VH-VL binders against q9umr5. Designs and how they scored, part 20

Target 1, 268 residues: q9umr5
Amino acid sequence: SYKPVIVVHGLFDSSYSFRHLLEYINETHPGTVVTVLDLFDGRESLRPLWEQVQGFREAVVPIMAKAPQGVHLICYSQGGLVCRALLSVMDDHNVDSFISLSSPQMGQYGDTDYLKWLFPTSMRSNLYRICYSPWGQEFSICNYWHDPHHDDLYLNASSFLALINGERDHPNATVWRKNFLRVGHLVLIGGPDDGVITPWQSSFFGFYDANETVLEMEEQLVYLRDSFGLKTLLARGAIVRCPMAGISHTAWHSNRTLYETCIEPWLS

## First folded at step 11 (VH-VL)

Design gi21
Fold by ESMFold2, look of step 13:
Structure gi21 (fold): chain C 268 residues (1-268), chain A 123 residues (1-123), chain B 111 residues (1-111)
Amino acid sequence: as target 1 above (268 residues)
Amino acid sequence: QVQLVQSGAEVKKPGASVKVSCKVSGYTLTELSIHWVRQAPGKGLEWMGGFDPEDGEPIYAQRFQGRVTMTEDTSTDTAYMELSSLRSEDTAVYYCATVSYDWETGRYSFDYWGQGTMVTVSS
Amino acid sequence: QSVLTQPPSVSGAPGQRVTISCTGSSSNIGAGFHVSWYQQLPGTAPKLLIYGNSNRPSGVPDRFSGSKSGTSASLAITGLQAEDEADYYCQSYDTYLSGWVFGGGTKLTVL
């Protein structure tokens, strides 16, 4: 039978938003137990990401315990960062496929509607003044804000992304890397027409250099130093890249072709 | 303050069609998704369909696909449900209700209901 | 039978606590879909009582509360009052039916 699937949503999502993805899984893999975690919905999705990681950890433990042969994670947008942190902090996770569905894995450097709502007079070029403050770090979006023009501030102030990327030394770095490396496959999904994730290559661990030139995953310092295991995973053949054009940010979990091409093969 | 006012009771013969209207006040149909729920005498609530609150496309309960059509006229803020090939078991009160997303909680609900329209199907 | 199962009736005396269960499956409540509850007084349209598992709309007394666990949900009414005598329906979304579903309803009688 098929391994259970756990879905972790993004900002301002609800479980209803994933109805089509669940229907696709039901049609192609009948009998699969799929759970969209009903936590941190709506405004609560702005709570600090470490708080979300703790809550989601408590929710996944009993599901993983009932499935000793393993589970799969499908993690959308901000949820992909939550899931990557889960894989690092859980000594005993049994995740086979981690499916990262248009997630800002190397961070975000782009204006969005929810950023304009939160900080209406700010632009991406000056958001570092807010996000790299203790007050700003109490908002989830600032936990993965990554301004390529203020790298020293990012490295000093980031309470989440710089830590899970191994861009700043911390006492748990070795253990987190070991835990993350227990994943069976890392499936990276995203595309150029997303419209929200900026640069869209962040979904593939690409990101801007200081000139806003996108460097691919293999050109990133975190890859070259293998700070949390990306180089090791790639060498094992455990990283799958599945880019797809023509999909907007809110449509990744409601596109049948995307599901069949990029998701279904990994739901053993 | 949203208010839904439905058309009056109807008596129909088997094989006919019925079209129930639902006039919206306090909001416009461009801002709301209208769904339809029926209740046979002495029975429970049964969802029939409506406009998906996320993409605006009509969705119909599987058992009504092929004989129900739901439309909206935004110029009059009036939603319509038309049920064809009527049978005696279609005798029921038909309700319209709004479905909206609460961004603060991340939740959907059927929050405002019309008064109901009795449709009686008898030969 | 309905995919969401409710007891056909429940009773309680004024001032007591009563619960109404709503049992679903892995294709609806168990998949993470939210539960709403509706109160229907005789001869009237249903009224939203609880949405999103536990949220109360404005005007609903706090003696009404909702919860969800596993594949089931529960509506609790504390301090039971005579005016609470009504039919109560749970609602969720189901992925096999690809649509919204209501429970079969529970008649609450205040003794």
Scores: ipSAE 0.770, ipTM 0.893, lowest interface PAE 1.2, mean pLDDT 92
Fold by OpenDDE, look of step 11:
Structure gi21 (fold): chain C 268 residues (1-268), chain A 123 residues (1-123), chain B 111 residues (1-111)
Amino acid sequence: as target 1 above (268 residues)
Amino acid sequence: QVQLVQSGAEVKKPGASVKVSCKVSGYTLTELSIHWVRQAPGKGLEWMGGFDPEDGEPIYAQRFQGRVTMTEDTSTDTAYMELSSLRSEDTAVYYCATVSYDWETGRYSFDYWGQGTMVTVSS
Amino acid sequence: QSVLTQPPSVSGAPGQRVTISCTGSSSNIGAGFHVSWYQQLPGTAPKLLIYGNSNRPSGVPDRFSGSKSGTSASLAITGLQAEDEADYYCQSYDTYLSGWVFGGGTKLTVL
């Protein structure tokens, strides 16, 4: 039998948004138990990511307990960060494949429709004034805002991304790294035509330097320091990178070719 | 609020086709996702198809594929459902309805309904 | 026969509490798709009663409530009134059928 699949959504998503993905899984892996976690939907997806992590943890624990052979996680957009944090805080998870589907794993620094909606008078260049404030950090989007021009503020004020990345020292860094390294495979999916994730390489742990030059994963301090286990995972062959062009952000979960190429191989 | 007004009752022979209209007001058709649901006399609701609220593509129930066509005229804010090769079993009240997304809750629902169109198929 | 299974009928006296069950499977309710409930008064079109498992549209009294657990959903009506006599349908999305699905409907009789 196939391992259960747990799906974690992104901002303002509905379980309905993943209907095609579930249909693909049912077709190619009949009998698979697939569950889209119905938590923090709609506006609630703007709540602090640590709160979301706790909620999702409560939901996945019983699923994992019923699947001693392991489970697969498919985590879309913001959900990818939630899942990474989830796997960092859980010392007993049994995740085989962690599929990060177009997630801003190294953060976000770009104007999007979501940002315009929440902050209509703000551009990405001055959003740090809001996001790195105490009240700004109460919004999920600000929890992974990564301003390359204000690194000091990011490192000191980011209450989520900087911590799970191990970029700021904290007492749980070693344990979180150990927990995250329990994953069988980390599958990173994204592409240049996404239009939302900025830079799109963030889905592969690439990101801007101070000159807004995109550096790849292997050039990042978190990798070089192996702060949360990326270097170790890569060394053991546990990281899979699956870039694909021609896919917009809202289509990653509804593209058959993408599914067959980047997702399906890891659902066995 | 959205209002849906459907065309009048139809009587058809077996093998014929019927086209039911649904005129939208309050909002433009381009802002809405119209679906069709039928109900045979004394029976339950059956979803026939509609336009996907996320990507706008037409979706048909498997049972009706090849026999049903759903179209829209944005100039008149009118949606149409055509069912061909009519059978006695197609005798039912046909409803158009809107499927809407609530961003606050992240939920879809059939929130507005037409008054229904009775289609009778008899020899 | 229906993908979502409902009892064909339920009854209650005025002021009582009644519950209507909606039993699905792993391909719909169990997969995480939301359940909506519709009320259909005799000779009228269905009306949205509950959406997203437990949300009430404007105008729906709080004596109507919805819940979901596992592969099933439930509609509860407290303080039953004569005007509640109607047919009730649950609805969700099914991945095997690739479409929206309704329950078989439940006739509620107020005694």
Scores: ipSAE 0.921, ipTM 0.952, lowest interface PAE 0.5, mean pLDDT 96

Design ph12
Fold by ESMFold2, look of step 13:
Structure ph12 (fold): chain C 268 residues (1-268), chain A 122 residues (1-122), chain B 112 residues (1-112)
Amino acid sequence: as target 1 above (268 residues)
Amino acid sequence: QVQLVQSGAEVKKPGSSVKVSCKASGGTFSDYAISWVRQAPGQGLEYLGYIIPIFGTANYNEKFKGRVTITADKSTSTAYMELSSLRSEDTAVYYCARGSYDSYGYEPFDYWGQGTMVTVSS
Amino acid sequence: DVVMTQSPLSLPVTLGQPASISCRSSQSLVYSDGNTYLYWFQQRPGQSPRRLIYKVSNRDSGVPDRFSGSGSGTDFTLKISRVEAEDVGVYYCMQGTKWPFTFGQGTKLEIK
C-alpha cells in the first residue's frame, strides 16, 4: 500500500487549492490517504512562520504516528519553508519524500508581476527597512525576505530563514541538521516561468550574490559548509531536481504533466 | 511633514461597535507600521495592534482577540480600527501612530494622531 | 508578555533640579540583531504622546539635550538634567523587542 501524503499550502492559500492534485494522486495511487492541512489559510498565512511550524507540527504528529512505515510531504510555496523547518525541529519525523513545490528555500527578493499585486509600487529595494525589524518579523514574508544588498541585516535580524539555513549560530544547529538528514528524498520542483519566486532558482537552493548574479546550490556557503545537510544529501543521492518550464506559480499543483513527471514517482 | 488625522469623538452603547479612522498625509503609507494604542481616562497606554498596509493584515494583542479589527485602504492612505462588543471599560482615547526610518532602521511611534475619544455608556 | 515596571510612579521635582525615571523589563530587551528596542515617550497634559528617546539613548530631533536615556539588558533610565516647567507630564517607557510590545505604567512628573 502507499504511504500517506500530507499537503501543506502556501501564502494566501487554503486546502481547497489542491483539489486537482488530490484527484491525480487518487487516480495513480488508489487508496492513498491524503491529508491537506487546513491551517493558516488565507490571510493567516502571513502569521509568523515559527507559529505556523508549531501549528503544523501539532497536526502532523498524529498522522505520522499512525503511519510507522513513513509519510510523504508535498509542500507548496511558503509551505516548503514550513515543512523544512518541521523536518529540522522534529526528532521523531518519519518523512520519506519531502516534495518542495516551487518554494523560496533560499529566500525571496523581487517585485514580479504577481508580487506587484501585493506591492503595487516597486518595493524590493526598500522592504528590508521594515522587514529587518521586530515589527516586520511578525509577518511571514519578512521571515524569508532575503535582500542580497543588506546581507548583514538579514543575517542578524531574520528570525526564521537565517536560522533554518544555519547562517547564524544557534544552539540547535547540530540537532536540526541531524533531524533534517533523516528524510529519504528531497524533491525540488520549480521553473523559470513561475513568476513569483524570485529568483526562481531559490526553489533549488540557488540565490543572488551581491551583484544579483544567481549562484547555484553548490556555490552557496550553506551548501559548502553543509550547515543543515545539503551537501550530505546530495552526496547520498537523496536530492532530486525536477525543473519544468511553462508553469506559473498558481499552476504547480494543477498541472498533470508536472505531477506525472516530478511528483508521482516519489509517492511510493 | 507627516500628519495623522483621526475621525471625531464617538458615544456608543454597550454591545455596539465603533470604527475609528486615521488618515495619513505627507509621505508613503504602505510600508510603515500603523499602530493603535488606547488610553483610558487617567490611565496608561495600551497597545491594541498594528498593520503594515502592504501586507494587508494586522498583528493583534491577544488581550483583544476577536473584538478588534485593524484594516487599511492604501488608495486613501487611511487605516481603521474597529472595536466590537463594547463595554464601559473600553471608554478611552484611541490613538493611531506611524513610525519612521533613520540610520538605525525602522523606529515606531514617531507621528501620532490627535486621538479619538470613545465613550461607552448606556 | 514582557512586563515593564517604572519607578517612581509619581515624581515631584523642584524647578532646575535633576530628575531620574527608572524602567525595568521582566526579560532582556536585546534582540537578535544586537539592538535594544527600548523607547521613552512624554505626554504633556491634554496632548498626544511624543517620542523622546529611541533604542535606549538616541534623542529624537527637537528634543532638548537635557533629556538623556541609558541602560542595558533589563534596566533603563531616563534623566532630565535640569527640569523646566514645560517638562510636566507623564513619561512612559516601551519595549519593542517581543510582541506584544508593552508600555510601562507611566511616571507623572510634577513641579513641587
Scores: ipSAE 0.796, ipTM 0.910, lowest interface PAE 1.1, mean pLDDT 91
Fold by OpenDDE, look of step 13:
Structure ph12 (fold): chain C 268 residues (1-268), chain A 122 residues (1-122), chain B 112 residues (1-112)
Amino acid sequence: as target 1 above (268 residues)
Amino acid sequence: QVQLVQSGAEVKKPGSSVKVSCKASGGTFSDYAISWVRQAPGQGLEYLGYIIPIFGTANYNEKFKGRVTITADKSTSTAYMELSSLRSEDTAVYYCARGSYDSYGYEPFDYWGQGTMVTVSS
Amino acid sequence: DVVMTQSPLSLPVTLGQPASISCRSSQSLVYSDGNTYLYWFQQRPGQSPRRLIYKVSNRDSGVPDRFSGSGSGTDFTLKISRVEAEDVGVYYCMQGTKWPFTFGQGTKLEIK
């Protein structure tokens, strides 16, 4: 039998968005028990990410307990960060494949059309003001806002991304790294035509330097220092990168070709 | 100069709802937190919640969750606080306040509205 | 929730004399960025509150230098070097480090 699949949605999203994905999984892997977690939907997805991590943890624990052979995680957009954190704090998870579906794994610093109502062009440069404060950090978006021009503020004020990345020292860094390394495979999915994740390379742990030049995963300090296990995972052949062009952000979970190429191979 | 102008005094029956407005002028609106604080007669200050208009949702004090709704209209630079299921204990002056940013970071409550008295009586 | 405790709650002062208000938090107010988000507000009779001090010791524009804030961790103090008639009102401390942000009970300053 196929391992159970747990799906975590993204910002301003809900379980309903994954109806096509469910269809694909059912068709190609009949009998798979797929659970799309219906938590923190819509505007509730703006709740602090640690709060979301706790909520999702409560939901996945019983599922994992009933699946001694392991489970797969498909985590979309903001959900990818939630899942990474989840795997970092859980010392007993049994996740085989962690599929990060167009997730801003290295943070967000964008003002795309999709987010213009949230991040107009002028706001991209100014959002650090509110985000790197106690007031801003109560919103999920600020938890992974990564302003390359205000790295000091990010490192000090980010209450989520900087911690799970091990970019700021904290007492749980070693344990979280150990826990995250329990994953069988880390499948990173994203693409240049996403239109939301900015830069789109963030889905592959790439990100801007101080000059807004995009650097790859292997050039990132988190990789070089192996702060949460990326270097180790890569060395063991556990990281899969699946870039795909021509897919908008809201279509990652409803594209058949993408599913067959980037998701299905890891659901066995 | 930034100014916050609130709507006028309200007299409400128990069980009803009240919606107080706070119009901001003289500066940007979307990227500053607008806080709502209330003060019962002769009592201290109580934090209800705040909204960052660009995010479109508010952060609420759980004490008031379910009864308080804070919204913002970016087109009119107006924030709203609605309190439902009113009870006598909700009688208070309700204040809106806006934060600002300086060289040291974001700071709340730089500017205050004049307050709105809400009286709940049978 | 973080509990903010002010003392005294009533503060009668003679004009020209100094005043001191204490504010204690139930836990450290140091945020991850190293800042301490402790604020002092003044509310004169019949008026809206006014921020006097932000982040423990920074005076807002227009606040007389006779006002000063100090402290660290969980213990904070607002001092008025020489009280004037216009200082009559209620003073509140507030923490902005941990949600929900909370106020002290207030200290009523009156002239003897």
Scores: ipSAE 0.908, ipTM 0.963, lowest interface PAE 0.6, mean pLDDT 95

Design qh15
Fold by OpenDDE, look of step 13:
Structure qh15 (fold): chain C 268 residues (1-268), chain A 123 residues (1-123), chain B 112 residues (1-112)
Amino acid sequence: as target 1 above (268 residues)
Amino acid sequence: QVQLVQSGAEVKKPGSSVKVSCKASGGTFSTYYISWVRQAPGQGLEYLGIIIPEYGTANYNEKFKGRVTITADKSTSTAYMELSSLRSEDTAVYYCARGSKWFDSTPYYMDVWGQGTMVTVSS
Amino acid sequence: DVVMTQSPLSLPVTLGQPASISCRSSQSLVRYTGNTYLYWFQQRPGQSPRRLIYKVSNRDSGVPDRFSGSGSGTDFTLKISRVEAEDVGVYYCMQGTYWPPTFGQGTKLEIK
């Protein structure tokens, strides 16, 4: 039998968005128990990510307990960060494949429709004033806002991304790294036509330097320092990159070609 | 200088399949996008699909409804375009073109083109 | 799909005279990053397309300076300051901002 699949949605999203993915999985892997977690939907997805991590943890623990052979995670957009954090804090998770579906794994720094909706009067260059404040960190989007021009503020004020990345020292860094390294495979999916994740390479742990030049995963300090296990995962062949052009952000979970190429191989 | 060299002309019957190759020389291959474009006689250009050979990830113009399959062999620096269920309307010159590196944001850069492959579909 | 509309479709020009080709997109070609992925290609008779301009106004290496690209949003123009015999062919604009990439109908430049 196929391992259970747990799906975590993204910002302003709901379980309904994954109806096509469910169809694809059912067709190609009949009998698979797929659970799309209906938590923090819509505007509730703006709640602090640590709160979301706790909620999702409560939901996945029973599922994992019933699946001694392991489970797969498909985590979309913001959900990818939630899942990474989840795997970092759980010392007993049994995740085989962690599929990060167009997630801003190294953070977000860009003006998008999503940002305009939340901050209609704010520009990309000024969001640090809001996001790196105590009340700003009460919003999920600010939890992974990564302003390359305000690195000190990011490192000191980010209550989520900087911690799970191990960019800021904290007492749980070693344990979180150990926990995250329990994952069988990390599947990174994203592409240049996303239109939301900025830069899109963030889905592959690439990100801006101080000059807004996008550097690859291997050039990132978190990799070089192996702060949460990326270097170790890569060394043991546990990281899979699956880039694809021509996919918009809202289509990653509803494109058959993408599913067959980047998702299906990891659901066995 | 990077060059793309395509396979020779093809004559096919309706309902059959054709597979055109595109071999890169004079530079790196696997990490760059490869696009396929066709041009019917006396007509304009039509985009077919794209692949990243390094990862084997291809995407297609929906217009072709699954008739196009794009693959690549990194060991030979060759990309392939297969078109099935051929029709007379598929008669065209087929081109491969190189885009940017996959990690760059210009997949449709198309700075280098193959010489083209004429595919004729006739009964 | 984004529709690219070129005008004129036929462009007879006297040698040494200037030429101008218009390309309009059905929607803005400015990406969320601020970049505009508009390209111009030249296809001489019996040859493969050759890229002349990338991102609206950047000339490729080896392209004469008599070629220039301009425009923004939905309206773009390719200009040839002094047409030469070697410029005969079909010119295409292409957008690479949205999937799938789409081409204009082509403008056939001929010498009068």
Scores: ipSAE 0.933, ipTM 0.956, lowest interface PAE 0.4, mean pLDDT 95
Fold by ESMFold2, look of step 11:
Structure qh15 (fold): chain C 268 residues (1-268), chain A 123 residues (1-123), chain B 112 residues (1-112)
Amino acid sequence: as target 1 above (268 residues)
Amino acid sequence: QVQLVQSGAEVKKPGSSVKVSCKASGGTFSTYYISWVRQAPGQGLEYLGIIIPEYGTANYNEKFKGRVTITADKSTSTAYMELSSLRSEDTAVYYCARGSKWFDSTPYYMDVWGQGTMVTVSS
Amino acid sequence: DVVMTQSPLSLPVTLGQPASISCRSSQSLVRYTGNTYLYWFQQRPGQSPRRLIYKVSNRDSGVPDRFSGSGSGTDFTLKISRVEAEDVGVYYCMQGTYWPPTFGQGTKLEIK
């Protein structure tokens, strides 16, 4: 009686990371079919995001076809960008709730342990030289790297984020917006103690201006121009914000209070 | 110019619960963090938990073994802290304090404090 | 949890003389974004705590300029350049970098 739930993991992640989330769903929504997609695990999560979108699309199609009443997506970290791209490229998706669990929806501009591991001699101020190159765009992290001090390079070089945000003209913009707008609810989850997503407000479509002052979603050009449907969704009452302090990046899917407050109500 | 006014002192028996209120006036309430902190007699300050009233999203210090519940009522601009399974060592003054707006990165700013609520647990 | 250690715990001071309170954390309080969430609070006898300093060295409005904060990493200091009678009370440092926020034990400032 509950809609099926599809879970998409993040960077250096795997389906096992979601065992606690699965337990919570089983306790509160018994009988729900939950599929944690076992694709691009671990180091494979560094592959270009368009490759990941293609693979996840192939996995999601049969699940959606078997569920004419709709499905829910729970998408963690980098996985939230994969899911948003899925919603744009799939003409026939039937997603009711898209639950974005601490995802860098407006991009990332922060040094992380994973970034230091991958590019040990770089820091956020000079990573644009790597990420805004054809070689850099072969890494998923660079696909959503968003340097507020090199906006012109971002707009021209981003092979993923600038496209799905409608920040660069492309022939599919109108169709992608139409497809994204078919989602029932967009549930945004994140918080100031995340420690990885930078700025953490990226999980709520906020981001830095050139002075590194964070502008809210409603102040972003992509919202004001309604480039991919955020203004339309907000006016429809379809955007739900669920910010929570005190949760670290790796704990979003294993905190019972977070699940009960921010996720459970949307798993109809 | 927000002011936080807390409910009056309470005397409770061990094993019972207490619910302290924190009412905001003269300023914005629902989009700001509200923290709860306590101070046992002659002791220092101890952090209990936090909420964003607009979203009802609370989190708690694990030290209290899940005995604390923090809620808010946006329509009355009031936050609540409930502590259950009371013990003698829970005797303390309980404070609420306001942090920054939820969208800012300073939830623990605590620039405005309530007057405190004395809770005494005795048999 | 991050342990915050204050010294001294008791600080008798002659009026007009300087005072210094040390606060040490069990780990660095610098976030990856470069901010350090270290705060100082004053609690006068019979009153609620009042914030004096935020983010190590920023004085709140209405706090006299004789109060100053400094430090980095794990070591922090609150200084009062000339102690006045109204400065009597207990002073707490608090870290807000890591959940949950934690306080130092407090330093009781009193006039000799």
Scores: ipSAE 0.805, ipTM 0.908, lowest interface PAE 1.0, mean pLDDT 92

